# Designs tried in a protein design chat: VH-VL binders against Stromal cell-derived factor 2-like protein (SDF2). Part 5

Target 1, 181 residues: Stromal cell-derived factor 2-like protein (SDF2), of Arabidopsis thaliana (Mouse-ear cress) (q93ze8)
Amino acid sequence: VEITYGSAIKLMHEKTKFRLHSHDVPYGSGSGQQSVTGFPGVVDSNSYWIVKPVPGTTEKQGDAVKSGATIRLQHMKTRKWLHSHLHASPISGNLEVSCFGDDTNSDTGDHWKLIIEGSGKTWKQDQRVRLQHIDTSGYLHSHDKKYQRIAGGQQEVCGIREKKADNIWLAAEGVYLPLNE

## First folded at step 1 (VH-VL)

Design ga6 (framework fv_gatralimab)
Fold by ESMFold2-Fast, scan of step 1:
Structure ga6 (fold): chain C 181 residues (1-181), chain A 119 residues (1-119), chain B 111 residues (1-111)
Amino acid sequence: as target 1 above (181 residues)
Amino acid sequence: EVQLVESGGGLVQPGGSLRLSCAASGFTFSNAWMNWVRQAPGKGLEWVGQIKSKTEGGTTHYAESVKGRFTISRDDSKNSLYLQMNSLKTEDTAVYYCATEWGYYFDYWGQGTTVTVSS
Amino acid sequence: DIVMTQTPLSLSVTPGQPASISCKSSQSLLDSEGNTYLNWVLQKPGQSPQRLIYKVSNRDSGVPDRFSGSGSGTDFTLKISRVEAEDVGVYYCMQGTHWYTFGQGTKLEIK
């Protein structure tokens, strides 16, 4: 199944099997922006992200997302964008990943390059991908480092500049919009 | 593409003043910690000072060699960083770089601007 | 104030040969959270400094794997497995544990 612009997806970290998660809880340190974590549960309404193009492009709802495209991921419930910036992540001291803005406010810190592993030309469900943050060059990354004060054993999500096995994500569950002609 | 461009350097007499600027583009400047680092001719790198993001209080810290003489400021609406240098000494002669910081790392550097303090 | 000491101060190598640079801090760079903020910065002739390695061993984007960093506490090493002509420049270690101080720099030259 093709992942198209406008689809709502859950991103699963391949190595840990945790889903990319956010909710209206800010980081207690660093930027003070809304936190992004890895969530261990299969059923989680706070793990849906809407695939959006960068403003000013010709991409429209239902178009396929090409390998190497620059995209934005909007957290469905809070309407904020998956974001990174030049702040240290709380546990490991890598690049902080947060949620920022709203439906009308977005900046270049919301821009991620989709890197598809292997020969695929467009993004598909269960395909191994990396998301590289444009401004910082950090890959969306997670690991087995858990927050002590966040209930449910949620894991750190951060950016790291080296390409590693821990940078691999899959679009697992979702509400997929039909592919345009 | 992240870019930092310094300007404002020049020749000044001892006891004089200069204001350096650093124009930032390609990233969310308002959320970045910024630093000034200098390099005297033929010498190594020396940290000058830091300014934190507005969300973290916009606080400034300085190397002992410049405390009381140099002031760092920023204008987030213009994506610009500044270094006001007063009571300049010959030992302040250097190329001045602005640099971005996260987690105690200096990752992006400008091309530098030259300050010469001489009679 | 943490003093950073590099050895050697200059190094001349034949292309294809390895190079090793040592960096020693006057006190431990390990913080209370278990992080070690030691970085390596490269300044090529006539160019601005560029970050090479952060937090002891992490390569920056675009840095080839012939570069590696290692160490802990007060003793750190930068290694280049096969030196190439484009690697010439001055290498600095830098600590971020208590403000910021740089080593004196190590000048790498081709024989």
Scores: ipSAE 0.014, ipTM 0.657, lowest interface PAE 7.8, mean pLDDT 89

Design ga7 (framework fv_gatralimab)
Fold by ESMFold2-Fast, scan of step 1:
Structure ga7 (fold): chain C 181 residues (1-181), chain A 120 residues (1-120), chain B 111 residues (1-111)
Amino acid sequence: as target 1 above (181 residues)
Amino acid sequence: EVQLVESGGGLVQPGGSLRLSCAASGFTFSNAWMNWVRQAPGKGLEWVGQIKSKTEGGTTHYAESVKGRFTISRDDSKNSLYLQMNSLKTEDTAVYYCARTEYYGDFDYWGQGTTVTVSS
Amino acid sequence: DIVMTQTPLSLSVTPGQPASISCKSSQSLLDSEGNTYLNWVLQKPGQSPQRLIYKVSNRDSGVPDRFSGSGSGTDFTLKISRVEAEDVGVYYCMQGTHWYTFGQGTKLEIK
């Protein structure tokens, strides 16, 4: 299934099988922005992300997301953007990944380059991809480092500049909009 | 069934040393953060220190009142937690409990306790 | 270090009546992932401490539903809707957000 602009998706970390998750509470350190974690459950209303273009582009709802496109991911429930910056992540001290802004406030720290592994031209469900943060060059990353004190063993999500197996993600569950031709 | 059993308590003179043990069973010990908590006679609970799981680096942290005198260690092959207590003071007289942290930033299972009395 | 303050330090309750214990922290217990590690521990006479409530409001296995925890930030409450004889003991609030500290304890007695 094609992932199109406007689709709401769950991003699953390939190695751990955890989904990219956020909720309306800030980091207590670093930026103080809304936190982002890996969540082990499939049934989670806080794991949906709307695929959006960068403002000012010609992309419209239902258009395919091309390999190498710069995109934004909006947390469906809180309307904030998946964001990164030079603050340290809580467990590993890598690049912090947070949620920032709202429907009217977005900046370049919300911009991610979609990198499709292999020869695919457009983003498809279950396809191996990386998301590279434009401003920091950090890859969206997760690992087996858990917040030990969190019920269910939520995992750290951070950014690293090294291209590794631990920064592969798949678009898993979602509400997929029909592909424009 | 999760079980924690402390041993090694006794009477010791001020300035002396004592080593406590906690035998764990019923869970994967190597994945758990383990703690020592004490309670002086007729007083409240006081956290003594923690050792992280082997998978999280096995690092230790201590309450200021015991730092430099007490050392926490673990032997995952024996499912055992230890507290080495040196330079004991009368204020260290307490029941010592071992307690597990696995998920919730709390102590979900506690042992039976072992009594340490520091007296001349 | 976070100081935990309980009120009252003791209370006597007629059987079947409700009881309420307050716990205040010297700083917010909300962590970077949105969790509040405020826990309630019960020590019955002559017994080891046991977990009652974890993360503000979650009851441990086997804990009756007449026990409830609530609160946020720095202010927390444990309520017992109908006190029974077996509830006698010392109740401690405990924070796990910045290492671990306990309140002074509240001794609950039956009148």
Scores: ipSAE 0.000, ipTM 0.473, lowest interface PAE 13.3, mean pLDDT 87

Design ga8 (framework fv_gatralimab)
Fold by ESMFold2-Fast, scan of step 1:
Structure ga8 (fold): chain C 181 residues (1-181), chain A 121 residues (1-121), chain B 111 residues (1-111)
Amino acid sequence: as target 1 above (181 residues)
Amino acid sequence: EVQLVESGGGLVQPGGSLRLSCAASGFTFSNAWMNWVRQAPGKGLEWVGQIKSKTEGGTTHYAESVKGRFTISRDDSKNSLYLQMNSLKTEDTAVYYCAKFDSYGYYMDVWGQGTTVTVSS
Amino acid sequence: DIVMTQTPLSLSVTPGQPASISCKSSQSLLDSEGNTYLNWVLQKPGQSPQRLIYKVSNRDSGVPDRFSGSGSGTDFTLKISRVEAEDVGVYYCMQGTHWYTFGQGTKLEIK
């Protein structure tokens, strides 16, 4: 299935099988912005992200997302953008990944380059991809590093500048908008 | 902004019961792990107990000093946390604070104003 | 329970001078995953407690860089490089390695 602009998707971390998740709870350090974690539950309503273009482009709802495109991911429930910056992530000390802004407030820290592994020209469901943050060059990354044991097993999501097996993601579940003809 | 406001404190005789409430605003209460912490007059802080979010099982844990006498509960529809205190002792005299855990699950990052409980004849 | 012991229990400092508070735990606060759950909390007179530092050395949002935390294992220190009038209050260390326990508190006063 084609992932098109306007689609709401769940991003699954390939190695851990956890979904990219956010909730209305800020980081206690670094930026103080809304936190982003890996969540083990498949039926999590806080794991939907709307695929959006960068402002000022000609991309429309239903257009295919090409390999190498710069995109934004909007958290469906809180309307905030997947974001990164030079603050340290809480467990590993890598680049912090957060949620920032709203429907009218977005900056370049919300811009991610879609890198499709292999020969695919457009983004498809279950395809191995990386998301590289434009401003920091960090790849969206997760690992088997959990917040304190009493946090229920949620995993750290951060940015790392090296390409590693642990920064591969798949678009798994979603509400997919039909491809424009 | 994130706010926690406790209420329900007062004067109670030894052996009595009292229920404290904590009203939360400015964050998604249903996802937060909540704690009660107390402070006896002129003394330091003492952790009382914790309740996890419903999605994490809604389990409770208590300090040994209150186990069996105190019960923590929550009502996510009202953004409210409760502490039911039974079999109160003079040693339970304290200001009671509610406090939320940070997003990492490590520590209490925001505390309420406190409500005073006095156990005396 | 892990017992947290603070020294000194009180200190008076002239404005602009440094202050140092020690916190010692009865057992190591390092967990099996390499995390050390030690934080510092400040209670200003007539106010609710507020977090200053978490995981030994990380300042909370809005906390001035005059405050620094350090340590490992069982020995931890909070330092204030230049004490200001607004820093008056009681400082507590707190562990989260095995449930939660606080030190006795250190009262900081301005001379």
Scores: ipSAE 0.000, ipTM 0.471, lowest interface PAE 14.9, mean pLDDT 86

Design ga9 (framework fv_gatralimab)
Fold by ESMFold2-Fast, scan of step 1:
Order: structure tokens, then sequence, then C-alpha cells
Structure ga9 (fold): chain C 181 residues (1-181), chain A 123 residues (1-123), chain B 111 residues (1-111)
């Protein structure tokens, strides 16, 4: 199934099977922005992300997302954008990944390049992909480093500039909008 | 933005009871781990107790010096934290602070503190 | 309880000079996951305690880089490279490894 602009998806980390998650809880360090973690549960309502284009492009709701496209991911429940910057991540000291802004406020720190592994031309469900942050060149990354107190059992999500096996994500569950004809 | 405001302090007789409140604003209170910390006149800081978020069990833990006498509770619908103090002793005289734990690896560290409320236990 | 011991208990520093505060714990603060919950808290005269450093060496938002924390296991240090008038107050080390305990506090005064 095609992942189209406007679709709400859950991103599953291939190696750990945890879903990309956010909640209205800020980091206590670094940027102080809304935190992003890996969550083990499938039924988590805080793991939906709406696929959006960068403002000013010709992409429309229902259009396929092409390999190499620059996109934004909006957290469905809090309306904030998946974001990164040069602050250190809490456990590993890599690049912090957070949520920023709202429906009317977005900046270049919300821009991610979709990199499809293999020969696919457009993004599909269960396809192996990487998301590379435009401003920092960091890949959306997770690992088995877990928080021990607040958000206990959830995994750190961060940005790493190196291409690794732990950068691979799949679009798993979702509300998929039909592909435009 | 983030604010913690304590209230309810005052003068009480030894053996009496008092309930402190902490009003939270500027963050999603229901997700936060909260603590009470006290400071006797001219002395250092002493941790009193902790309450976890309901999502993470809502459990409480207390310093040995107050265990059995003090109870921490929260009302997430009112964004409020409480400290019920029973069987008060003169050594409980202190400024009582409400404090929030930071998230993730700032946990075990209090990132925001209230202004404090004074409790005096005296005849 | 983990006992936290600070030295010195007070120090007076000429503006622009460095200051160093030591904190020792009665047992290792390293947990099974590799985290060390050793924090520094500042209380300025007449004010509530405020954020400074968490997990040994991480500066809280708005804390100048002239403040640095270091250490491991049971021995930790807070350094101020160039003390300024606004740094006056009592500095506490705090462990969060086995519940929470504070050091006695170190009073920093300007000469």
Amino acid sequence: as target 1 above (181 residues)
Amino acid sequence: EVQLVESGGGLVQPGGSLRLSCAASGFTFSNAWMNWVRQAPGKGLEWVGQIKSKTEGGTTHYAESVKGRFTISRDDSKNSLYLQMNSLKTEDTAVYYCAREGIYDSSGYFDYWGQGTTVTVSS
Amino acid sequence: DIVMTQTPLSLSVTPGQPASISCKSSQSLLDSEGNTYLNWVLQKPGQSPQRLIYKVSNRDSGVPDRFSGSGSGTDFTLKISRVEAEDVGVYYCMQGTHWYTFGQGTKLEIK
C-alpha cells in the first residue's frame, strides 16, 4: 500500500520493533522541547504521524511520496512536527530528536529526506526506509538504550550522522489515504 | 511557563496535622513525577517523598524520617500535588518545596522548584 | 541511605578567579544501565533552589559554560572557571541513584 501525503502512519524501528512515539512531555534537558521515544506497544494512540510536504511544493493530499522527497511528519495528537537540532540526546549524547511548533509554526528543523532502501520509487507500507534530517544530516535512529525512570522501558530516539542498521524504519499501522489517480 | 506554587503552611502545635498543596501550571501535570523537599531554618535540603505519574504506577515513597506520618497524593484533574502531614514534631519545622523531576536522563534531578511554604511546629 | 559529603563547606573567591567544590558519596552512584544520577543544585540567597547540573556533567538550560561538572563512581567535582557576583549562594550535590539525598551544601561568597 502506498504511503500518500495526508496519511497517518506508525513508524516501526526495524531492529527493535518499537514505534516512534511522542507525548506532551518535554525533555528536561537540551532544548526543553516535546520528547520523542520508541514505544513497545502496537495500540499506542501517541504513535501516529501525519505525512506532510514541505510548504510551497506542488505535492497534494493523496499524492505518492517519492524516494528522496523532503517531507515533514506531524504528530497527530499534539500537532507538533518531528524535529532535530544540535542539542545532545539524553542517554547517548547524539543529536536530539524532538517535536516542535504547531499547525501554523514550522521551520527547517522539521525537514526530513525520505531514503528508500532498495529499488523502490515511491514509499510503501512495510518498506525499509531511512529518514535523514536536512539541517544536521542525522539519520532518525533508535537502539536498545532505555530510559530507567520517567518513560521507563521506552527507547531513546536520536539522530546519528552515520548510516547504520539501527537507522531503518518501516511504515507499519496507519490510516492510509487512497493514491490519487 | 512552568510554575509550581505551594500553599497551606502555617503554625501548628506538636502532634497536630497540616495539609500542603502545590498548584502546577505550564506543563502536562499528569505525566510528571513530583517530589516534596524541605529545608529547616539555616539547614540544608532534605528530600521528603515522591509520587509517580498515574501512567507509571502512581506509587509513593517516603524518607524514613516521615514514613508513616506523611502522605503524598495528587489530583490530576486539578493539576495539584498534596502533602498530608500528621503527628507533627518540632523537627518538622521547615520551608517545604514542591519539585518536578525532569524527564528521561534528567530523572533523579529536580528541574523546577516552587517558592516554598513555611511550616512551623511549636507550642 | 547514601551519604553525600561536600568539601569545602564554605569558600570565598575573588571575582574572575576559579572555584572548585568536591562531593563524595558513601557508595557508587553508577546504576546497572550505566547512568550516574549525581546532580548539582544552586540556592541563591533568599531564593528557592534552582537547576544547575544533572547526571554529572550536563548543564541545564541557561547555565553558563563556565560551570562544569565531572567525576565518576563516588568522587565528583563542580568547577566554576571564572566566578561572577551572581554565583553567590549555596551549592548542593544531590544523588538520585537510591532515592534522594543531598550533601550539606557549600556556601560560595565573593571577596
Scores: ipSAE 0.014, ipTM 0.583, lowest interface PAE 6.8, mean pLDDT 89

Design gi1 (framework fv_gimsilumab)
Fold by ESMFold2-Fast, scan of step 1:
Structure gi1 (fold): chain C 181 residues (1-181), chain A 117 residues (1-117), chain B 107 residues (1-107)
Amino acid sequence: as target 1 above (181 residues)
Amino acid sequence: EVQLVESGGGLVQPGGSLRLSCAASGFTFSDYWMHWLRQVPGKGPVWVSRINSDGSYTTYADSVRGRFTISRDNANNTLFLQMNSLRADDTALYFCARHPYSDFDYWGQGTPVTVSS
Amino acid sequence: EIVLTQSPVTLSVSPGERVTLSCRASQSVSSYLAWYQQKLGQGPRLLIYGASTRATDIPARFSGSGSETEFTLTISSLQSEDFAVYYCQQYNDWPLTFGQGTKLEIK
């Protein structure tokens, strides 16, 4: 199943099986922006992300997302963008990953390059991918480091510049928009 | 030991101004979000304002927005709340509190603010 | 905003008794719920965060449970220093909100 622009997806971290999650609890350090974590449950309304193009491109709803495309991921419930910057992540001290802005406010810190592992030309469900932050070159990363003060054993999500096995994500559950003809 | 000590409360007339201070010690103040909360005797606390670690982001409760300004001086480990255009319903005990990631783990003792004619 | 309703409003109990305090949220707060103890002339003291995790230096007689919209704070074998007002607080959504409190008083 093709992941097209406008689709709402859950991103699962391959190694931990946790889903990319956010809600409106801010980080207590660093940027103070909305926190992003890994969530262990499958049934979680706070784990949906809408695949959007960067502003000013010709991509439209229903178009396939090509390998190497620069995209934005909008948190469905809070309307904020998956974001990164040079602040330190609370547990590891790696690059902080947060949610920023709204439907009207977005900046280059919201831009991620989709890297499809292997020979795939377009993004498909269950395909191994990396998301590399444009401004920092950091890969969206997670690991088995849990926040002590966030309930439910949620894991740190951060950015690292090294290409590792812990940077692999899959689009798992979702509401997939039909591919344009 | 973590300590937060509020000061600056007092009696003020409606329309007046007051500046509260919160002196922090026992932790790296510049690493934490800080908040102001207020409480009327016999009722639960009410969140008023927050400020991030470097002071670049602030948020306010709807009831105080445009009248109150939160700020911090990380060099001197001090949190401030500038209160302008005070109303009778701003009367309360004001607390500063530290927010690590999920809750308010340390609170001050509170400083009383009374707005009356 | 999320409204937290605590029950009972007042509880009259004797030392040594087991007490259970309830907190209900108007919408789901997952496990993002904290419990505080407040004594006269003092600021609130954090007891429990994440619905069930005891804060630093909090005695084992305090325990929390629940998720989503229904939460409880239990004090086993109530001690004389436990007579106070107890508040629940959610930190799942902004603005942060507190319950109206449950007062524990001597029977």
Scores: ipSAE 0.007, ipTM 0.543, lowest interface PAE 10.5, mean pLDDT 87

Design gi10 (framework fv_gimsilumab)
Fold by ESMFold2-Fast, scan of step 1:
Structure gi10 (fold): chain C 181 residues (1-181), chain A 121 residues (1-121), chain B 107 residues (1-107)
Amino acid sequence: as target 1 above (181 residues)
Amino acid sequence: EVQLVESGGGLVQPGGSLRLSCAASGFTFSTYWMHWLRQVPGKGPVWVSRINPEGSTTTYADSVRGRFTISRDNANNTLFLQMNSLRADDTALYFCARSPTYEWGYYMDVWGQGTPVTVSS
Amino acid sequence: EIVLTQSPVTLSVSPGERVTLSCRASQSVGSNLAWYQQKLGQGPRLLIYDASTRATDIPARFSGSGSETEFTLTISSLQSEDFAVYYCQQYDNWPYTFGQGTKLEIK
């Protein structure tokens, strides 16, 4: 199934099977912005992300997301954008990944390049992809490092500038908007 | 054996500069958070600065922000603290320390022996 | 800023005695508290982290307890090498702060 602009998706980390998750709890270090973690459960209302274009583009709801496109991912429940910057992530000290802004506030730190592994031209369900943050060049990354306190059992999500197996994500579940012709 | 050895301390006049070094051995330096802390005799340690494993993220205590710069050379297992516009109240024994990565807070599991810095006319 | 107050400031004891050192925080720090031992001419040595977890290679006679604002370090049978200054540190809230220390002196 084709993933289009406007679709709400769950991003699953290939190696750990954890879903990209956020909640209304800020980091206690770095930016102090809303935290982003990996969640082990499949049934999680805090793991939906709406695929959005960069503001001012010609992309419309229902348009296919092309390989190499610059996109934004909006956390469905909190309306904040998947974001990165030069602050340190809490466990590994890599690039912090947070949620920032709202429906009317977004900046370039919310911009991610979609990199499809292999020869696909557009983003499809269960395709292996990387998300590279435009401003830092960091890849959306997770690993088997778990929070012990505020998000017990949830995994760290961070950015790392090296391509690794732990940078691979799949769009697993979602509410898919029909493809425009 | 895991070791941290500080050097570069000394006597300097107010407004002067010093560069402290910390030589690390016996562990993979490039994977650890590193810190500078200072201590006045008879008092507890005071945190000064920290740097992440890659050297891309730094944090400073309010009292030294804009005057001190922390950096690291992972190829040579060395941590640095560049100290500018030194004041009399910067006089202390300066320690480098290693921290395991631990969520939103850090404790220091290995410390050096310290290098003394005296700022006096 | 969270202030850590240690008590007593100085304690005179003999080898073999059980000693208890207190650390009180001005605000809750959960379990985010560490204990260090410092001997003259040396940097601090980590003893306990997360209020009660013993660091690697630390003898079993050292134990930590407490949560929120009240913490205790216990040395169950004091050895001659244990005469030193002990500091607590909180890492719950920035800036991270240390107590003023408790000095153990030989009686």
Scores: ipSAE 0.012, ipTM 0.492, lowest interface PAE 8.9, mean pLDDT 87

Design gi11 (framework fv_gimsilumab)
Fold by ESMFold2-Fast, scan of step 1:
Structure gi11 (fold): chain C 181 residues (1-181), chain A 122 residues (1-122), chain B 107 residues (1-107)
Amino acid sequence: as target 1 above (181 residues)
Amino acid sequence: EVQLVESGGGLVQPGGSLRLSCAASGFTFSTYWMHWLRQVPGKGPVWVSRINPEGSTTTYADSVRGRFTISRDNANNTLFLQMNSLRADDTALYFCAREVYGSGTYEYFDYWGQGTPVTVSS
Amino acid sequence: EIVLTQSPVTLSVSPGERVTLSCRASQSVGSNLAWYQQKLGQGPRLLIYDASTRATDIPARFSGSGSETEFTLTISSLQSEDFAVYYCQQYDNWPYTFGQGTKLEIK
């Protein structure tokens, strides 16, 4: 199944099987922006992200997402954008990944390049991908490091500038919009 | 052959400063996360600080935060630790260490230097 | 911080013997545990990572096992060059912490 602009997806970290998650709790360090974590549960309403284009582009709802496209991921429940910047992540001291803004407020720190592993031309469900943050060059990353003070054994999500096995994500569960003709 | 060679240690009075260097060779230094650790004789190592490949992200142990600064010079394959406001309990052998590259993002260390001794005493 | 407690503190053994070293964590570290060997005047040498994976160029006589809070390093047939101090390290949570060490001595 094709992943199109407007689809709501869950991103699963390949190595840990945790889902990309956010909630309206801010980081206690760094930016103080809304935190982003890896969540172990499959059934989680806080793990849906809406695939959106960068404002001013020609992409519309239902269009396929091409390899190398610059996209934004909007957290469905809080309407904030997946974001990164030059703040240290809480556990590993890598690049902090947070949620920022709202439906009206978005900046370049919300821009991610979709990198499809292998020769695929467009993004498909269960395909191995990386998300590289445009401003920092950091890859969306997670690992087997758990927050001590967050219930449920949630794992750190951060940005790392090296391509590693722990940078691989898959679009797993979702509400997929039909591909345009 | 991967080599890490520390230098810059010595005897200093409490409140003083020292700058440690770690000369790296045998690998592409600019692509690795690098760490400083310290060890009191007869005890285990204690993690001190970490720096990303580009030098833009640093993390410190609570005991040294605000006093120590980690930095790197990728053009000359050198890692630094600037130590200010030194205390008697900073006395230790200081090691630089390389974070593993091929095993994901695990913070364990595949190569260490031989260490440079720092003694803080009046 | 996670405290790692190693036992025994000192072990006196003869070459050819099988030795087992223990490391206990104050809370679960999953499998995020490494073992190091340190000889006098040298920096530590990585032996095992991810609790049980042998590092590059490490002899097969070294093996690691365990998970969560209880870990062991086993040397199946001790060689003369194995007399050293051994440390465990967790990298599950910040700050990264090491055990106090187990010293292997000639009996």
Scores: ipSAE 0.000, ipTM 0.489, lowest interface PAE 14.7, mean pLDDT 87

Design gi12 (framework fv_gimsilumab)
Fold by ESMFold2-Fast, scan of step 1:
Structure gi12 (fold): chain C 181 residues (1-181), chain A 126 residues (1-126), chain B 107 residues (1-107)
Amino acid sequence: as target 1 above (181 residues)
Amino acid sequence: EVQLVESGGGLVQPGGSLRLSCAASGFTFSTYWMHWLRQVPGKGPVWVSRINPEGSTTTYADSVRGRFTISRDNANNTLFLQMNSLRADDTALYFCARDKTYEIAPGTFYESFDYWGQGTPVTVSS
Amino acid sequence: EIVLTQSPVTLSVSPGERVTLSCRASQSVGSNLAWYQQKLGQGPRLLIYDASTRATDIPARFSGSGSETEFTLTISSLQSEDFAVYYCQQYDNWPYTFGQGTKLEIK
């Protein structure tokens, strides 16, 4: 199944099987922006992200997302953008990943390069990908470092500049918009 | 059953030191954050210090920072509070407490205490 | 820091009565409030957390209510073992702060 612009997807971390998660509670440290974690459950209404193009491009709802495209991921419930910056992440001290802005407020810290592993030309469900933050060059990263007191054992999500096995994500569950013909 | 038993309190002169101990049993001590709180008769408890499960992260109330040191021995299920440069206003009943804290987002906590010891009295007087 | 003010300071009541204790916060704490019972010679016992959730093994006669800055602990039919000092605690903002307590005594 093709992942197209406008699709709402869950991003699953390949190694840990946790899904990229957010809700409207801020980090208690660093930027104070909306927090982002890895969530262990499949059933989670706070793990949907809408695939959006960078403003001013010609991409349309239903268009395929090409390898190397610069995209934005909008948290469905809170309307904020997956974001990164030079603040330290809470457990590992890597780059903080947060949510920022709203439907009309977005900046370059919301821009991520889609890197498809292997020879794929367009983004497909269950395909191994990396998301590299444009401004920091950090890869969206997770690991088995857990927030000890978050119920259910949520994991740290951060950015690291090194290309590692723990930077691999898959588009798993979602509401996929049909590919334009 | 969960039990916390404090010891090490006593009478000490201003400028002196005491080391408090808290012996824990009935739960996996090494997986819990632990706290010290103190209480003056007729007043509510006042939080003093906390320590993470691994013993690598400690936090102190402003009034005791630099003078008190919290530590733990997970092999022997014991929590410690080393108190130096004691002042008359450190006089209180000192409690060891087990953390009942839920982190609702990274660094944002619901903080409460589900089990406390009986307390050990500390009197700082000349 | 957030200041918690409890009222009344002391309440003289008889067994069987309905008792209501108040806790007021100097600023909003949402629902991030706990209630404790402390008897002479003992450490505090957790009764309620998240403003209204009873802790394990706490009798149904204890109930909590309220949000933001106004909170209430109710004991629907006071038993002889309920005579104690009651404290509220907020965990909305650090440092952790407790109220000054309400003492329930026999009349």
Scores: ipSAE 0.035, ipTM 0.448, lowest interface PAE 6.2, mean pLDDT 88

